# VH-VL binders against Probable carboxypeptidase X1 (CPXM1): the designs that were tried, part 9

Target 1, 162 residues: Probable carboxypeptidase X1 (CPXM1), of Homo sapiens (Human) (q96sm3r113to274)
Amino acid sequence: TGCPPLGLESLRVSDSRLEASSSQSFGLGPHRGRLNIQSGLEDGDLYDGAWCAEEQDADPWFQVDAGHPTRFSGVITQGRNSVWRYDWVTSYKVQFSNDSRTWWGSRNHSSGMDAVFPANSDPETPVLNLLPEPQVARFIRLLPQTWLQGGAPCLRAEILAC

## First folded at step 24 (VH-VL; from z5 with heavy chain S100D)

Design j5
Fold by OpenDDE, look of step 24:
Structure j5 (fold): chain C 162 residues (1-162), chain A 119 residues (1-119), chain B 107 residues (1-107)
Amino acid sequence: as target 1 above (162 residues)
Amino acid sequence: EVQLVESGGGLVQPGGSLRLSCAASGFTFSRYNMNWVRQAPGKGLEWVSYISSNKYYTYYADSVKGRFTISRDNAKNSLSLQMNSLRDEDTAVYYCARWDYRDYRFDYWGQGTTVTVSS
Amino acid sequence: DIQMTQSPSSVSASVGDRVTITCRASQDIDSYLAWYQQKPGKAPKFLIYGASSLQSGVPSRFSGSGSGTDFTLTISSLQPEDFATYYCQQANDFPRTFGGGTKVEIK
């Protein structure tokens, strides 16, 4: 149907290639933003089941380094897997870069505006969004725009690329 | 205590079918990705299949693609492996194994169930 | 697919010996490697991930090292209960793949 996963779920994309604007804790860091990753179950467990930006982060983003120029075609998102809280992103934007300094957005062909992608409405149901136009870049960022009311911008993701 | 108990193994003719089951207990089954791993007699371990906790994603070894189907019933704490078009090389002890995303490992294994494909 | 090559396939050792098992990946797998112990007629048991034992009850005489493509499992002083087959497993991609195993036998 579409391009194969880049490898967030499979761990093909190593932890060092995942970055974020902020994280609530180590256990909610970008390395935990992997599709179908689960939280720990024990009280005080260090590992949770998503990347979550800090509450004070005004412009949160989750970044994946493909390691080389890659044609990105889509994004899959989930909410937070957690025994402690419910959090999920309800919409996000996507940006691309070749040098992690200059960024351009995924735009709608019709409006020319940055596309806003609908995301999740529950923690576990994966939501696939195809990019209006596949983009060749090394870096891709997901930028949460809205999230569960009273919650935090938390997500798990997979990137589609070919 | 975490327990995984496989069943359904047996003797089957080449080309035949068999359905394996894994009964999970002692943990919240629906929160874990599950796997099947097999071991031919006197041989090493071979990963067979993966299914996500939410059932949306499955992966298979090339050796079983198109023939095996992994599934789960979270309400029943059950993992299954439907094996069709069985071959001699599918003869093995089949283990269900829980995936732990904290340390990226198969942290719990069942005792295994034996599948023998022979004419 | 990522190929995992273990060496040696078997090793004869005595109680108290230092035993080293090597696992080589066909490509860089960072630190995504786990080790398992299997005794005859039993299911594999997780032993070590990466360079540390995170499994409760695993003796300190077991240690892991390595990154990239070359990894080692070391038993500093072999005990009677350590005679078993050991497997490495990469967790860097699907399909998950195991090494061929190393049988540690009594000399």
Scores: ipSAE 0.916, ipTM 0.949, lowest interface PAE 0.5, mean pLDDT 95
Fold by OpenDDE, fold request of step 25:
Structure j5 (fold): chain C 162 residues (1-162), chain A 119 residues (1-119), chain B 107 residues (1-107)
Amino acid sequence: as target 1 above (162 residues)
Amino acid sequence: EVQLVESGGGLVQPGGSLRLSCAASGFTFSRYNMNWVRQAPGKGLEWVSYISSNKYYTYYADSVKGRFTISRDNAKNSLSLQMNSLRDEDTAVYYCARWDYRDYRFDYWGQGTTVTVSS
Amino acid sequence: DIQMTQSPSSVSASVGDRVTITCRASQDIDSYLAWYQQKPGKAPKFLIYGASSLQSGVPSRFSGSGSGTDFTLTISSLQPEDFATYYCQQANDFPRTFGGGTKVEIK
C-alpha cells in the first residue's frame, strides 16, 4: 500500500550518493547512515553503526541523492547501532532539492511551517514518518533538530519513494 | 566462535510445509541481519530471504514470495524459515547466513540443512 | 533483478597455474561484489569483497578487481586446496543474486 524504500538498507543507493554536513569519523560517515546497518566489533574497526555529525556542527544534515527526480513520500529513522554508546536523533526536519544548492522544506499542512518530525527513543526501533505532502526532487536531507541528551546526532535511515 | 546450525530439513511432498531453524551462537545475534540462502543439488547459490535484526523488515526472492516466511527470536538466538506450498524446485540445501555491513557480505554460514520435495 | 553472469562455468587447471574468473552484472553495481569459495559438501566461504577486502585467513594469492559491471577473481598460483567452486554475489540490491559459479578442477 505504501511506497517502497529508495534503497539505503538494500545498498541500491550507493555510498557515493550519501553525503553529510559533517562526520565524527569515517566509520560514522554518511555511508553508515543506512537502515539496519550494524557496527563493527573489532578493535580499530573503521566501521560503526550510524552517521553521526560532529559536535561542533551547528546545522547537521544527512543527504541522499536519488540520482534522478524522485517522489519522496516518507522517512524511516533509527538510532546508532553501537555496543559502546547510545546516540539517536529525537526529531528532525526534511528538505528537498533538485540541484543540491536550493532547498525547500517539508511543510506542515496546518501551520504552513517547516514540519518537525518525531524520531527515535531507542537505537533500534525504526520510526516511520510520512511526509505531509510527497515531494518531487532529486535530493533529500534529514536535519536533526534534537537528540538524546548527552549523546550525539546520530541516525540510520531509509527513504520511501514512489 | 561464531556458529550457525541449521535444522529442520527433511523429505516432504509437494504442497507440504516445513519449518527450518537456525541456532546462532558466539555473537550477539540480535545485532545482525540474517538470511537464508539455498542451493539445489548440483546447482548454484540462490538467495531466499532476509530479515533485519529488529525483525521489522523482511525481503524475499520472487520464487518464494507468498510461500515462505522468515522470522527470528532474538531471545533464543534463533532464525526460522516457514516454508509452505513447497514445490519440487524448492529442493535444496538451505543455509542460514549472517549479513555483515562492514564488507557487505555473508560472513558466516551454517553447515546447511537439506530439504527434499518429492512425491 | 540484477543478473550475475559468471564465466567460465568450469576451468581445468594445474597446481601453480594462474586462474581468472569473471563476473558480469546486468547493471552497474559499483563495487558491491563479493566472492565465495565452496568445496563439495561444505558451506560457501567468503573470500573477498571488491579489490581490497579479504577474509581473515584467506591467502594473498586470491585477489579481486573490477567495478561497475565487470569483475574478476584471480588466483595467482593455484594450490591443491583451491580446487573448488567459486561464486560472485552482488550486494547492490534485493534480491541478492549470485553468479552461476565456476568450478576449478584438476587438469
Scores: ipSAE 0.940, ipTM 0.960, lowest interface PAE 0.5, mean pLDDT 96
Fold by ESMFold2, fold request of step 25:
Structure j5 (fold): chain C 162 residues (1-162), chain A 119 residues (1-119), chain B 107 residues (1-107)
Amino acid sequence: as target 1 above (162 residues)
Amino acid sequence: EVQLVESGGGLVQPGGSLRLSCAASGFTFSRYNMNWVRQAPGKGLEWVSYISSNKYYTYYADSVKGRFTISRDNAKNSLSLQMNSLRDEDTAVYYCARWDYRDYRFDYWGQGTTVTVSS
Amino acid sequence: DIQMTQSPSSVSASVGDRVTITCRASQDIDSYLAWYQQKPGKAPKFLIYGASSLQSGVPSRFSGSGSGTDFTLTISSLQPEDFATYYCQQANDFPRTFGGGTKVEIK
């Protein structure tokens, strides 16, 4: 890809720049949706191992504010880090915005429809998806489309940007 | 309870190689991202390398990139640092350090193992 | 890399004195800062995380403050066991970097 990480794993992107449509708990909030983050020692504590949307959330999304116009080129995802629970997103769409109000999607060149990116099939194996076209924007959203049956949309992520 | 024990330090000539090991006990090693941090004689602390708990990601300080290789064996609760093409500047006490999952810091350190590189 | 500038490099103080150590980051690191104590011949010991939160078992005479680029560790009433070198460490980006250290010497 040639574009470096934006800084979700490293913390260069602070917790205040991460937002989500919903969270099952504080310990599964967007601040935990960072690549390689480790779950805590107890199930249900404040330090779980992913962002997980609420079960009732019909339109889940995970949002990153880069703080300024940024050329997004790719997304890396992992499932939930946990020894008690198995949850992961299996596909997602990507949207961009300059004002967090008006959004446009990443498009599949072949079909002309919104691109749907294959995501994870286990908790830890990272999956890289390059965007069909790099996009310049301030905000990027991951919108889970499918996830492990009987579970919830849970992910950890890193964003590649130049 | 948490214990990290480094070994494998010693005297080596410039250009030589050395392998450090860190034995972990008292915690679930496979759940933690692990690091090496070094301290040259009379100097401060310098982060050297990182490996994720799942082994997929490794990172190195620029000063050691291409010469050092971090690895782990989660079944044996062991962290390793293979050091090649050693230089005088690599002389230091090398610490095995655990990264806390809750707050962003090194919460447990081993006692260190000393590497001396001299002509 | 985020550079961490720590001052003073050393300080000599009496038991009961207030000691203040400063740490400056080369860029905004929010509150992603930790403080460590290292006694001679020993590994570093974690004291403070998130710039101001004390680790369990750390005496209440230790306190931390700051955000952004400027941070302070304070020992409100220095005790004989506080003779050590203190390091700040940023956790806002790779590589994790440390300040140069402040040696606190008991007169």
Scores: ipSAE 0.509, ipTM 0.827, lowest interface PAE 2.9, mean pLDDT 91
Fold by OpenDDE, fold request of step 25:
Structure j5 (fold): chain C 162 residues (1-162), chain A 119 residues (1-119), chain B 107 residues (1-107)
Amino acid sequence: as target 1 above (162 residues)
Amino acid sequence: EVQLVESGGGLVQPGGSLRLSCAASGFTFSRYNMNWVRQAPGKGLEWVSYISSNKYYTYYADSVKGRFTISRDNAKNSLSLQMNSLRDEDTAVYYCARWDYRDYRFDYWGQGTTVTVSS
Amino acid sequence: DIQMTQSPSSVSASVGDRVTITCRASQDIDSYLAWYQQKPGKAPKFLIYGASSLQSGVPSRFSGSGSGTDFTLTISSLQPEDFATYYCQQANDFPRTFGGGTKVEIK
């Protein structure tokens, strides 16, 4: 594929560079939204297996700070790693920013509308989506749009950038 | 009890091949990312390779890229390392190591298997 | 790659001594640092992660400190079973890299 991973799985992107609109718990915070991260064995573990937004969060987002202007080319997502629960995002939008204040979306060239990317259908199979057009920005957000019925908007991710 | 048992080590000539195996037990193998770490005689530890639990992602040290291939069979609780084009500097004890994403560490290691590359 | 520089390479100590081992990263690795203990002819054993003073199964005499680039493992009162080689390891990126090791020997 195109660009290499930004480093969520490798931990190159430190916890402080990961943010979210909300989290169900510390163990489900943005620092746990890393590709191929694993949960503990207990439900409600402080080290759980994804980022999960709160139920009342009407506009959830997961944010990665690349630290500097970066050419984002793609996104990889997984569902929640858990022995107790099934949660995964089934679709999401992507936004970019240079200042974390003004955001623009990844759009389809044909329609000009914000692109909605298909995500996961099981917890562990990674799903790669290339952006219709690579974007240069410092920040990237994943905005869950739909998720497993009866579940929560949970994901693990990797960002492709070069 | 978590156990990792390596096998497949031996004496091989430069340019030869060897396949190491690691048998896992005492935990849900398919839930864990696995690694190989080696230690040359009288030397320190060197990370060799990583494979994700779902098998989709692998990473290698530059010293072994293009020559070594990590793989796993989750149904058999087995980790493997195919080593081709072996060099003298590949001589080492090879450890199977489990990665823990709670505290980011190699929390369990096998006893190691010895690989000796010599003409 | 992230280089881990460990010091000293060896230290002679007696039972009851305070032992300090230092690990320096070539770049900021936040707190992504683990320590391991290895005895001759044995596999490494995970010891402690990050700036932690206590973890399950680890004697309280072992403690870790530091963040960014400089880290320290301290054995407050060396016991006979503590004579071994210790390694630090960064978990901040691939390739994972280890320090050169510190051998704690009997004086």
Scores: ipSAE 0.936, ipTM 0.958, lowest interface PAE 0.5, mean pLDDT 96

Design j5
Fold by ESMFold2, look of step 24:
Structure j5 (fold): chain C 162 residues (1-162), chain A 119 residues (1-119), chain B 107 residues (1-107)
Amino acid sequence: as target 1 above (162 residues)
Amino acid sequence: EVQLVESGGGLVQPGGSLRLSCAASGFTFSRYNMNWVRQAPGKGLEWVSYISSNKYYTYYADSVKGRFTISRDNAKNSLSLQMNSLRDEDTAVYYCARWDYRDYRFDYWGQGTTVTVSS
Amino acid sequence: DIQMTQSPSSVSASVGDRVTITCRASQDIDSYLAWYQQKPGKAPKFLIYGASSLQSGVPSRFSGSGSGTDFTLTISSLQPEDFATYYCQQANDFPRTFGGGTKVEIK
């Protein structure tokens, strides 16, 4: 809807509220998974241009702690910002939690199964996905399902919330 | 050498329009989020507007929203600010400012172009 | 909007003096704060990011500290080229906002 950003791009959501299942390096950590973040001059410095999970991570996830019950309404994703390489998530699922231990998924109304959201096909074009139904929770996870062939699950994100 | 050069300032009547330009050189302009920041005579700094490197996102200070439009041409390494419905309080030096890839700050600024709104 | 309150508005000091400038945010901004120096008729120059990290080429007599809501910029031994106006700026949210400035003048 017209809900405002939670604040990944702006930094209102601080680095300490971002967590991930794994990261390839510190410079590809969850603190770099912020919409419109710019990469540094060289890959492998402390300022790479996305969150990227490790290649061997069988269950990658990117998590945002809103700090309090929050009505989540949508997700915006971008691929990795880099002058040297291309990586992006092509589909993901979304999960919610109040305690970061028990999780429930966003559902696809047509199939009755967990919704799978189409994501990116290039590094920079943002893709908006509205949740089928807004969810009230403290935590939200993005769970990459597919990504660029031969690459890694990398993303930058913003969360919409009212 | 990073350079940002503003132009298009001048004297204008209230209600008038101006278009500011900023020519960028010495860096890969298309990788950087860009901003306009202004400073009224004898006053402090005020952020005015932002545009993302990929052009998809723009933000404005409330004082200029609806009247100013930020844009960029990444092929020409150019940032622009279209300023309409100008008011006395828009009188300022306008700076083109680069948002650093390390985040948190404006790391390079132009020398500014002066806009004077006077009846 | 996050309000940035900077004090003092001016300070008169001599070469060699220690100068401390404070900046207070209206809400917790973590360490998302930068400091700038501006000389008359010139564009601002960036000094410090992340509250305490010096930009390359900034003299070590400059230091920053703080987190949350209260921040300081310190010049440990004032030099002739340090007479300028100093601004803090929060980077924790849009709109980016600046303190009102502190003018450091020759006593």
Scores: ipSAE 0.659, ipTM 0.876, lowest interface PAE 2.1, mean pLDDT 92
Fold by ESMFold2, fold request of step 25:
Structure j5 (fold): chain C 162 residues (1-162), chain A 119 residues (1-119), chain B 107 residues (1-107)
Amino acid sequence: as target 1 above (162 residues)
Amino acid sequence: EVQLVESGGGLVQPGGSLRLSCAASGFTFSRYNMNWVRQAPGKGLEWVSYISSNKYYTYYADSVKGRFTISRDNAKNSLSLQMNSLRDEDTAVYYCARWDYRDYRFDYWGQGTTVTVSS
Amino acid sequence: DIQMTQSPSSVSASVGDRVTITCRASQDIDSYLAWYQQKPGKAPKFLIYGASSLQSGVPSRFSGSGSGTDFTLTISSLQPEDFATYYCQQANDFPRTFGGGTKVEIK
């Protein structure tokens, strides 16, 4: 609570600091996974309205490099902005790293297992999830667990960090 | 043809209120994040306020926080700026401006509406 | 907020002259910079995005360059219709901020 946006919506986090496990196309790449980003006019546009993993990606993830150790406190997600398609992530896990090689998860203190965060049920309504405990790390990953059936994991995001 | 038409400008006394409107046409208004940008006489451009296409996010310049409220009606293709507690320094031409996330720029501007705050 | 410092504030030049306008950001903005032209009594018009990419229909005598904190707009051969005020604008963070403007006056 209380940490400002890291800067996905604003572009303070540049495109080169965003990475993903896969992308359906360049127009659905991680550089489009920014909160409130808007699609272009046509399906398959170079400027589509989310990051979307390939439909066959078994372990999708969306990664943000904050550039230095920073205190992550929350995640805001939206579904895909499109007049042509409906796609959104319905739940995800969060992981952190200092070197992009060794990862640890956000834990649910009630169970001791990795926390699963409820995400979206429509394209535009933002869903805020505060982390159970803020984490100090350089990298954060969102790992979609479930999404709209028959679609692909698609999201736009903002990260809250100090 | 993209068109943005501002209205509601005029003369108002300090401490008064005014509501600006911007009528949008020629594009799908509900898909675009919108802004107000102003220009005082003989001065440069100053961003004033932003509202996301889905209306969930609004931002304001420090000079207007607490006094101005941006809103939109996506059914009517209309952007509004409610201006309260107006000051002499709010005198400006106010532009409705469309933000294009494809290339991250103000790609279309209205003609502007003039607000004069004078005793 | 990212401060944009534009210089010079004005320049007088003759038709055919090369005119260079500079814009400095208070922090690294990568290449997320746009340039606008504004003629008296008119709304600004978009010229350049990404520091160097010309909008379609903009004459090729206009060019932009730079990255990081230092940017330039160049008019390679000034024409009478180029009399205007030019603004840079950063697109790297909220709020979007403008330079103070450079008035280009034809001698």
Scores: ipSAE 0.500, ipTM 0.814, lowest interface PAE 3.0, mean pLDDT 91

